# VHH binders against Probable acid ceramidase (asah-2): the designs that were tried, part 22

Target 1, 379 residues: Probable acid ceramidase (asah-2), of Caenorhabditis elegans (q09551)
Amino acid sequence: RKVDNPDFQPNCLVGGPDIYDPAQSEKVLWFDVNLDLPPRQRFQQIAKAYKKEIHAVFDVLNYFLTIIPGVNAWELIGNMTASALDKGMIMNPYRDEVLGIAEVLDVPLGNLVFLNLFYEMSRFCTSIVAQTEDNKDLYHARNLDFGQLFVWDIAAQSWGLTEALKKVSVNINFFKNGKLLFKGSTLAGHVGVLTAMKPHKFSLSMNAKVQPDIINVAKWYMGAYENTDLQFVMYFDRWLFENCDDFQCAREKIAGVKLLTGAYFILGGANPGEGSVLVRNTTSVQFERKLFDGANDWFLLQTNYDPDKDPLFIDNRRDPGNACMNKLTRANVGMKGIFTVLSSKPNLNKTTVHTVIMSVTKGYFETFIQKCPNPCWAF
Short names: E, the ipSAE of ESMFold2; O, the ipSAE of OpenDDE; V2, 0.75 times the mean of E and O plus 0.25 times the DockQ between their complexes.

## First folded at step 9 (VHH)

Design a2 (from s27 with S56K F106W; framework vhh_ozoralizumab_d1; at its last look DockQ between E and O 0.02; V2 from the best seeds 0.00; counts 0 for: pae O 15.8 > 2, unsure alone 64.0 < 65, placed apart)
Fold by ESMFold2, look of step 9:
Structure a2 (fold): chain B 379 residues (1-379), chain A 126 residues (1-126)
Amino acid sequence: as target 1 above (379 residues)
Amino acid sequence: EVQLVESGGGLVQPGGSLRLSCAASGFTFSSYSMYWVRQAPGKGLEWVSEIDSSGKYIKYPDSVKGRFTISRDNAKNTLYLQMNSLRPEDTAVYYCARDHGEWLPWGSWTEYFQHRGQGTLVTVSS
């Protein structure tokens, strides 16, 4: 049967019907993680609650990686990652935290560690930091786009991995010394945070680069960094929230840390003008974009491309996102306005798992499971 | 609260063997990674061995690999270090230490091993 090519032009929903209805969003559960517990115990409650859904993620990856008869690529990758773990390439507490999850899930440890690393390397996103017109509030939001080009689910009209990841989306309150330390959004089975906020202090989201430092990852697997504290970005993100209490501390640490791979760090603070995008390579800041800094104004928008590079023509979320933010105007910055921009195509696409919207100044943190109705870009 | 008591140190000839023990109390021993560290006279702390909470993941620096064996008995809350083929450069105070529970990427090993006992002296001398 003939099907006409759909028109996938950008579609900014600003100025249309009000689509912001948090009561209608699929529920994303909150769990408390007590950092005063031994690391092995910290994530076991979450792992038990999501055991079935985490296994479904494993099943999707196993299916994709087993398409070659006689070769079990899922087991091979698991064994390689277990060997890296045996060489001591994962430092505590994160090693013991993952061990605790593996104990509950009854899965091969190497495959669970690989999944944790895979989540770090494949974050294709839109992140926004925007300041309200009255300068009283700062909003920080992000779409997590994940699972593109793996396995298409005809019944769901979406990616199988993306749909499985929606079901493991979880919110965490991290406690230390009996007090709330910070809030995060992540995927169950993961010991890092994808999007996080220390209420009234600072917020962070991380976007992956389209040019990954794959040679460094390969050297890591071979043991080249055995005697170093060099780790993946997700461990550093967790450390920031455990050890910094303001925007300036976080900014300084992001600028100075040595990382295995580069990334975009989108940082928001509690004071007017505290919004930055830090473009990191493995050793230094390549470029920083700040709110109200010459060419920038009341918002910053970051996808997965350096600001001085053109995005791939099939993946231009930057220009439509910027246009939609400008159509929103500064006067309409808020939960409703930002949600509308991030629900606009192509920033909303078939790989979009969830939207997180944070207000550092108000201490709000909300996660929305996204669905992209047809017509919608595959990525 | 956290209590770690080392024992088994003493004077031994080069090429000899010694077994150190560490009695742990005041925390859930079976849930923590454990370490042996040593401090030679006038030197800083040197990491000697690591064992995870399950006993499955063990690591040694090259200086002791093949000569020292760390083990644990979670039922008895006890950590062990079997030291074989001892050399004069192994002379040190040996400490049993509990994992800090946090990653310290800019911290020193002395800060990382804050939860340690008073140590037991090992002297390797002919």
Scores: ipSAE 0.035, ipTM 0.551, lowest interface PAE 6.6, mean pLDDT 85
Fold by OpenDDE, look of step 9:
Structure a2 (fold): chain B 379 residues (1-379), chain A 126 residues (1-126)
Amino acid sequence: as target 1 above (379 residues)
Amino acid sequence: EVQLVESGGGLVQPGGSLRLSCAASGFTFSSYSMYWVRQAPGKGLEWVSEIDSSGKYIKYPDSVKGRFTISRDNAKNTLYLQMNSLRPEDTAVYYCARDHGEWLPWGSWTEYFQHRGQGTLVTVSS
């Protein structure tokens, strides 16, 4: 896990030099998605703009899968996903939206679908929801960590997939009836959102479980969910923001949605204390962590492990993250403070694609492409 | 060396039909997905159809769906494209293509389909 330092230790940057530069967020472009357009057309602009970069992502994945001897894993996976698509296992309008992207990219549909599903399995994220000292504001942030085991570049000291994903990171303004509906961060080529916010309403990020229900995923590929309303989390997130206008609505829908795999939903609202982590299995809420509830205090930090279980010894981002937040203190909760925490190692690592920081109450939404200078954790 | 040789192109009237063939050699044809792509004058490369190694997975863009049929004969190392109800907008050079299958640092689909033939011209005109 360690890269370029045998004495590698977690390092909280709180109290150090100012590293927050809002101008850096401008590197991540904003696109408008008009939800009033036919689904096939909604994401074509983004696809066109990032066609080359998206292809690079495909190349990395294909390369990785081709190293498996004796099988064309890339083709097989593509075929399986295509079959699932044909069985209606991806609901409209998302299906048609993906089709539209496929048309622009000139790529096999199955592979594109796989790409969309693949990111659902991101297993190394950090999400934070924190209330300010005066209880007037809430900040919600997340690191998207993805790319481990996918083509380590020795020269660059980075993961090929991670670097490719950085290049396809985009922000989206979703419009309906000519009005901004919500904001989101996603990866070009995807129609779902990884992190999203409806200003002055609610915000959401989701973390995958480190131990996903692989059996359920296999069942999905086998068509077990044919003609069902099962949604991928990224698509569900879109749906959620299209259909909910407040924290409570979002919470209820999260609690009731059927999922392919369990996940952690980090939810922020507009009112004081409206911060929660819903721990979901495929069918129900296992438990919920709320701000200022029980042992919980002014913030919640969630990685990819159940709160009541220890993280893998080789992947403890939780404890350092919590420690760093405590060092920050409630008084310093804000864009700068949260960014500093999420830029601290090992929450910042070689797989970190970007950091998103939101404030529902302030209407802030900033995405930062991340870099983890050596010494750094590989993941 | 991967070789793909397209044939069957020509001039046809709108509403007409053509059948393209692609002879493959230099690789295990039956192990690869195959594609038809086309390039119209002044336009970029457009994906036309795909078929997996088994022939079970087939997809078309909406632009050709219902009119074009891709098929393959693995025993003959041949890929086919039956084109019916041809339209003027179908005018293009048609290429038989195999995916490169290797990681390319440059993310270009044109380079991804390096394994393509010289193409066969299809002209749909009154």
Scores: ipSAE 0.000, ipTM 0.220, lowest interface PAE 15.8, mean pLDDT 88
ESMFold2 (binder alone), look of step 9: mean pLDDT 78; pTM 0.799

Design a3 (from s27 with S53Y I58T D99N; framework vhh_ozoralizumab_d1; at its last look DockQ between E and O 0.02; V2 from the best seeds 0.00; counts 0 for: pae O 11.1 > 2, grease 25 > 24.2, placed apart)
Fold by OpenDDE, look of step 9:
Structure a3 (fold): chain B 379 residues (1-379), chain A 126 residues (1-126)
Amino acid sequence: as target 1 above (379 residues)
Amino acid sequence: EVQLVESGGGLVQPGGSLRLSCAASGFTFSSYSMYWVRQAPGKGLEWVSEIDYSGSYTKYPDSVKGRFTISRDNAKNTLYLQMNSLRPEDTAVYYCARNHGEWLPFGSWTEYFQHRGQGTLVTVSS
């Protein structure tokens, strides 16, 4: 896991130089998605703008899959996903939205669907929800870690997929009835959202579980969930913001949705204390962590492991993250402070695509493309 | 070892009521969502009710909604199912169940619930 330093230790940057630069967030472009348009047209602008970069993502995936001799795995997967689409295993309007993107990209629909589904397998994220000292504001942030094991570039000392995903990171303003409905971060080519916020209402990020979700994905490919109402978490995230207007609504819907894969839902609200981590299996809430509840204090940090279980020995981002937050202290909760924590190793690692920082109460939403300088953890 | 022991089943007339109980042991009961599932003769396992870890959230299929009520006592490690307005089609072996992980079944709840008890038979007949 360690790169260029076998003795590398976690390093909290709190108390060090100021590394927060809001100007850097401007490098991530904002697009408008009009939800009043036909589904096929909603994401075409983004697809056109990032056509080359999206293809680069495909190339990396294809390259990885071609390492398997004797089988065109990329084509096979495409055919399987196409079949899944025909069986109605992707719900509208998301299906038609993906179709629209496929038309722009000139790629097989199955491959694009695979790409969208592939993001469900992200297993190394960090999310934080924290309340300010005066209880007036709540900050919600997440690192998107993705690209593990996909084409390590020795020269660049980075993951090929991670780098490709950095280039397709976008922010979206979702409009309905001519008004801003909510903001989100996503990857071009995807119709779901990874992280989202409805200003002055609620915010959400989702972390995947470390369990082998690939098995569920395989089941999906095999048609096991034909005619079901299962949701991909990224699609559900978007749906949630289209159908909820507050923290409680979001909480209830998260509790009730059927999912292809279990996940951790990190939820922030507009009112003091409205911070929660819902631990979901595929059918229900296993348990919930709330701000200021029990042993919980002014913040919750969630990675990819159940809170009551130890992380993998080689993947302990939780303890260093918690320690770093404690070093930050409640008094320093803010855009800068949270950014510093999420930029600290190993929460920042070679798979970190971007950092998103939100404030529901302030209406802030900033995305930062990340780089992890050596020495750095591979994942 | 996870143990679930169901009780409370029996013969009841249509329109009658039963209350099932499930004693749980071998795991931290209060940390898990729990389920009731049933298997009618010649049919597959059917989901009947769900309750989250705290009891604050419950869910039912349309087939039993309004008639069945799931509840739990975490202090006693016990799961309950109150069944009212029973119908002949409710005849089945009822199981208390905990999911084994994150995997969805291949169209069958049998694959999803590896942890379930021996079941208790509920027969609704005139």
Scores: ipSAE 0.005, ipTM 0.252, lowest interface PAE 11.1, mean pLDDT 87
Fold by ESMFold2, look of step 9:
Structure a3 (fold): chain B 379 residues (1-379), chain A 126 residues (1-126)
Amino acid sequence: as target 1 above (379 residues)
Amino acid sequence: EVQLVESGGGLVQPGGSLRLSCAASGFTFSSYSMYWVRQAPGKGLEWVSEIDYSGSYTKYPDSVKGRFTISRDNAKNTLYLQMNSLRPEDTAVYYCARNHGEWLPFGSWTEYFQHRGQGTLVTVSS
């Protein structure tokens, strides 16, 4: 029997009821991470606070990877990742930071390292940078859609992994030399940042490509290195916030770094027009989209597809997102407006974990745990 | 103030063995990964071995893997390098180092290993 799929039309909430209510949002806690501490100690407070919730993420991944009878894929992946660590998969200080977490959690190091790698390779997103009409502010926002390894949770009417990830969403203030250096959002158990801002300087979010450069990952696992300076993006992102103080510095460093796999870097700055999407392959910038440049105007929206390629028809968050931003108009760019766009379907879907909204100029950083009310797209 | 004091170097014939020691003070030794690095005459610094804060993870470049063994005694604040099957190519000043706590892409090994001792000379010669 053939059953036609129902028509899921986009639903832009701009112009409807006001849905922006920060007091109603599930609270995402803030933790301080002191980079002056020895690396193994830096993340242990967060690991202790979220120990049960991180184990729940491990349980979901274990269940999903062992649902096929006779296969213990979770143990296999952990063992393979532990074996690959000797091949330079993670460098210090990040290795010692992850080891410190593993010590608190009492979990196999290989499985924890895999979780950190998995977060880098599987970040599906909608990222937006938008300039206000008066040119005084730039807003940078993103939905984190976790788009791999789904098991449906009947009681929650959602994906089990997505629901578990909501419970480990955390905000971090990073301190160095006794001073706030930058702010970020991440998932507890991870030592990189998913979305970050150096207040009054610049902001960054990273979107994965729908197809990571898996050949390079496989080569690395096999011990064949083409270049010893290949980097994970999320560790490079942390270095970037420690070592750049403006948009142009960040842009130049993003352009020059060698990466294990390509990514989209969405970069916002403190000055008018400082908004870019840098499309990276492993060695270079493929191209850059900039605010107020060519066909681009007051906003840039990036999902997980190269701008010059069509998205898959079942995962077209680009066209509805662009249409909803245009309906918002430049005059309504702000916390409420951007939240409304990112809460519009299908940019909000059942895989959406949270929305982060930042303003570099105002120093605002807010994380919203998302829920997609039925009827809602599965992805 | 971070202090690292290497000892145990000397003259050894090819195929011989040496054990280097490093006494650490001025920081919480058990909280840091430790390294051995070396500098051959006329060369830059070269990483030789790494051990994590707990002693459970060790790593070596292919040039010394199977011949050198790094270890640590956190109760005595001491780092060790057992060097076996020594070759003339292993001739260098060996330094005990603590990592900076910060990865420095495109940076020099000098900046990464700024917390190191005065070194101990190992000469492998017949």
Scores: ipSAE 0.058, ipTM 0.580, lowest interface PAE 7.3, mean pLDDT 83
ESMFold2 (binder alone), look of step 9: mean pLDDT 80; pTM 0.808

Design a4 (from s27 with S31D S54E H100Y; framework vhh_ozoralizumab_d1; at its last look DockQ between E and O 0.39; V2 from the best seeds 0.00; counts 0 for: pae E 6.5 > 2, unsure alone 62.8 < 65, grease 25.2 > 24.2, SAP .708 > .668)
Fold by OpenDDE, look of step 9:
Structure a4 (fold): chain B 379 residues (1-379), chain A 126 residues (1-126)
Amino acid sequence: as target 1 above (379 residues)
Amino acid sequence: EVQLVESGGGLVQPGGSLRLSCAASGFTFSDYSMYWVRQAPGKGLEWVSEIDSEGSYIKYPDSVKGRFTISRDNAKNTLYLQMNSLRPEDTAVYYCARDYGEWLPFGSWTEYFQHRGQGTLVTVSS
């Protein structure tokens, strides 16, 4: 995990110089998605704008897969995914939305869907929900860590995929009936959302589990879920924001949805104490952590491991993150404070694509493209 | 109001063929993906075929793949299902359904395909 210094130690930046610059969030562009348009058209403008960059993502993935001699793995995977699609594995409107993007990109639909599925399996994150001292506000933030094992660039000291994903990070205002419905952060080429917020209603980030359910993924490719209502979590996330107007609704829906893979759902609400982490398997809630509940305090930090289990020894972002939050203290919860924590190593690492900070109560939504300066952990 | 009217069902012997039609009205037919679904006696609603608005994306479950063909005529606001090599297990009420436009993670196929017709009965029996 360590890149430049084998003696690298976690470094909480709290108490140090101010590194929060809201102007930097402007580097991530905002797009409007009109949900009243036909599905095929909704995301085409984003696809057009990022066509080159999205192709670069595909190139990195393809390059990685070429390591396997004698097989065009990229094509094979695409065909397998396409076959699964033929079995009705993706429901509308998401299927048609993705189809629209694929048309713009001039890529096989299967490959694009694979990219979405791949994200379901391989993403790592740090998510935080924290209540302010006066209980008036809640802040919700996440780091998206993605790209480990995909083409390490020795010269650049970075992951090729991570860098490519930074270039396709976008924010979206979702509109319905001419009104803003919710805000979200995603990757160009995707129709789901990674992090989202309905102002003054609720916020969500979803973390993948470190142990992907490979069996379920394989079954998906084999068509085992033909004629079922299983869905990718990132599509569910979007659905959630289209269909829920408060924390409780979101929580209930998260608890009941059928998933291909388990995940951690981090929720923030508009009322004091409305912060929770739902640990999901494919069928049910395994565990739920709530703010101010039991041993839990004014914040919850969730990475990619079950709360009752130790993280992998080479991937302990949880303990340093918690320590950094404690150093921050409840009094300093805010955009600046949370940004500082998530910019601290190892929560910030070479796989960190971006940081998103939200406040449901304040209506804040900021995305920051991240860079981890050396010395930095590889993941 | 969305209206879908199925026709073409009937009694057929195993190995036989039928062609179902669906007349659509009350919406812009060419803007929506269309579906055929069926409900066999004692069973739930089953997805049978899908075609996108432009007819460029078509998919079938394995149960009917190679035997059924979905098509559409946007100029006539009509959806078709050519069913060949029919089997007794294909016996069901067949419904034409419009793309609902929203996935329902907690619902059944019945709830997803809310915009469907009254159906046409297909009976495959010797």
Scores: ipSAE 0.176, ipTM 0.641, lowest interface PAE 2.1, mean pLDDT 90
Fold by ESMFold2, look of step 9:
Parts: C-alpha cells; structure tokens; sequence
Structure a4 (fold): chain B 379 residues (1-379), chain A 126 residues (1-126)
C-alpha cells in the first residue's frame, strides 16, 4: 500500500533564525559510572534516580503489548528472555550490570533484559561526521530516532514510546583506574552505549539496519549460539572504548568482530580525515565510506540504509540531510551548524528522542532533547 | 593477581555428600559474585551455582537444584559448595570462578570463567 499521508517538504534551517541555545536546552543529567566497581553496583545510582521514568517505559510497552485479548505478549517475552539469561546467553559484565539494575527497580528481570536487547534492534538514526575547514577539528553528531510504530497518540500527535524515552535520556562519564575513560549517552536502565567518545582519541555512533537480523536473534533465544562468541552490537561498542585508544584500533576491531546483528558504525578520530562509516553484516565489512575518499568529501552522513540502496520514499532522511549539510558548507561546521542541520526536517521527526554532538579533538559532548513542531513527519 | 584454590574433592558413593572449599586471594573477595563450574571428562564447562557478594542472590541450574548449596564466608575469603544426593553424572572437575565468563569478542565460549582455580576432582562411583 502507498502511504496516504500528505507530503511534508524538507525544511533546512541553515541560514534562518539561530536556534542553537544550549543554555536554554532541557537538561540531560550526567552520571559517573565506575568500572572498577563490581558490575552489579555500576548502574544502581542511575537506576535509583530514574526508577519512576523506567517504570513508565515498562508501562508503555506493557500496555501496547497487552491489547490482544487472551495474550500477554509482554509477560511472554519477559519469560523467554529470563530463560535465555538462565542458559548463559547474556555474558558478563553486562549480565551482572543488568542484574544490579533489576535489584534497584523491583521489576521482572526478563523484561528488563529484553528492554536492553530491544534497544539494539530498533534504533533509527541520522549520524554525521564532518571535518572543519582548518582541519583542526572533527565533529560527530547523531539524532536518535526511536519508538516508531508503537501506537500513535492522536491527541498528542506523537509516539508514546518516543516521549517516554526522552525522559530516560542520560549522559555517562565512565571511569576506570580512577580516571575518566570515555563519555557516552544512553537510556536509563540500559547498560550499552548509544553514542560515545573517548576524548581526544575517537568517537562512535551506531545506526540500526532497516532490515535487522531477526532470525539470528530468534536463534540466540533458542540457544543456537551458546557455543560461540556472538553477542549484541552495543556491548561490543562498550568493549571498544575500554580496549582501544585510537581510530585505527577501533576501525580494525569493528572490521574483525563477529556480531549477532549487523549495523552501521560511524567512527570519528582525533586526526584530520579520520572519519568512516563501516557497514557491517554479522561477520564482515560490506562497505566502507571515508572522509576525502574520492566519493566523499568533508562530511559523511548515514541513516539506516546501505549506500547502494535507495531509502524508502517515506523515510528519505539521506537526501535532505546531505543537501542541508551542503548548504551549511564546510566553513560553518561546528556545534551551532551541526545542531541546525540535525534540527532540520525530516532529519528531525516525531520519533527523534535527542541529538548528541561531539568533538573528539576538543572533548566536547552535548546532548539535546528534541521536539519536532508541527507540521512534522511521523518518522 | 587473582588466585582461587579448590579443595575437598574425592571419591564418593552415589547418594553421598561432599563439601568443596575455595580459598580466594589477590582481590577484594567480598565485592564479587562467585561461581562454581564443573567439567565432566571430555565435555565443556557447565556452571552449577552462583552467589552474589553478600550471599543473598543464589542461583542453580535445574540439574543440581535442591541437591547443591553454595555459600560464602567473606571474613575468611572462602567459597563453599555443599553437594548432597550425588549421582554418577556429577563426576567432574569442579572449579570456583570469580566471573561468570567475560565476553571475548575475538575468543570463544570455552574461554568463559577466565578467573578460575585449578579444580578439584569429584568422582561419584560405587
């Protein structure tokens, strides 16, 4: 079926009124997570601080998944996930970190573990890596688009899950050996990272594929991979920041790791020209796009589609995003310029939870809760 | 350096009991969850119990539930496994471990439970 929604024209805000105002932005709190603690203790402060908001996410999912008479799909999924945990299919440190959160929240463990895994499979994004004209700085930014298709709230003209997820957006300083190791953004109750940076070394964001490896996830639940080293992508992201100290190390490890699901890895570094998008399947790199590689110039923009595939006509964030970046020009790459591009429709849409903007070279990391005023695409 | 030393294994008749001990050093024992795992001849590692740092969160697989009891003494840095109603299929080398197994992106599942001892042999036979 053809989508009947009226067309909403792209609207690039570059050259218009200044919308960049971090002093007036809704606050996203910072928490310190000490990786020297036993895993069960690492996330308990965050869980306590966001207990009500995490329960609200649970309530949204429970409500929407219980609408079918005679079936409680939320409870069923929770029981299946608890079984996978008992089979050892979720490895440390992430297993014990989630158990520590469950202790604080007093929620069904299987549903909490499922929520952590669900974030892996449903992330839509626009990620940008851009080199400044003077070659001194590289900016890395992303919109997190999440919550589509989980019941449209007609009165609010918004997705119920998306609005709940805005309230659990958190920033984390990860410490190891008494020192700041890396910074990241995530959703409270989740132990993976969505967007992260090791200051002065490298940065990473991860975009989901529009067609994820659902069969592999189902096999994982059934124990098919208990004798292998396969795990979810976002746990690998954390491993990278704990075990790599530069762009080349991260790139090499992303290229070589076996993963349960494929993804797009958007990688930025501290040296000029260190920007890459690696398109991964479960075992290898399918494609790589690099700054200044003949086909690409001073910026890379990645959504959720392989480079050789057209996006769906109702979800073309690629072409308007590229056009808006070109209107910005290389000379205007910076916090203000990139924020303006990522606040331009349709890269800003009704599923957009937040925008993160990072500079590896400067060590800047800032998260902005987003709202898309009408008229705005549903996604 | 993490050190774990198991003891208490031996030969026992079916239906009998054994108590295993594990002496821990080189880390703050009271901060960590601890595990017992076993390896039957020619087979891979199988976890058989888990206990949290305070001794209040305890878990067993169905194969040993109701027969085995894990405990710890944080003042003595010692982990215990009481094994009752032993069966011939419980014959294995038993190891204590500090971590369930850390995900090794470039390794394999046979490298789980990286911080474990040398093991103690339990043989259940008449």
Amino acid sequence: as target 1 above (379 residues)
Amino acid sequence: EVQLVESGGGLVQPGGSLRLSCAASGFTFSDYSMYWVRQAPGKGLEWVSEIDSEGSYIKYPDSVKGRFTISRDNAKNTLYLQMNSLRPEDTAVYYCARDYGEWLPFGSWTEYFQHRGQGTLVTVSS
Scores: ipSAE 0.016, ipTM 0.439, lowest interface PAE 6.5, mean pLDDT 83
ESMFold2 (binder alone), look of step 9: mean pLDDT 78; pTM 0.790

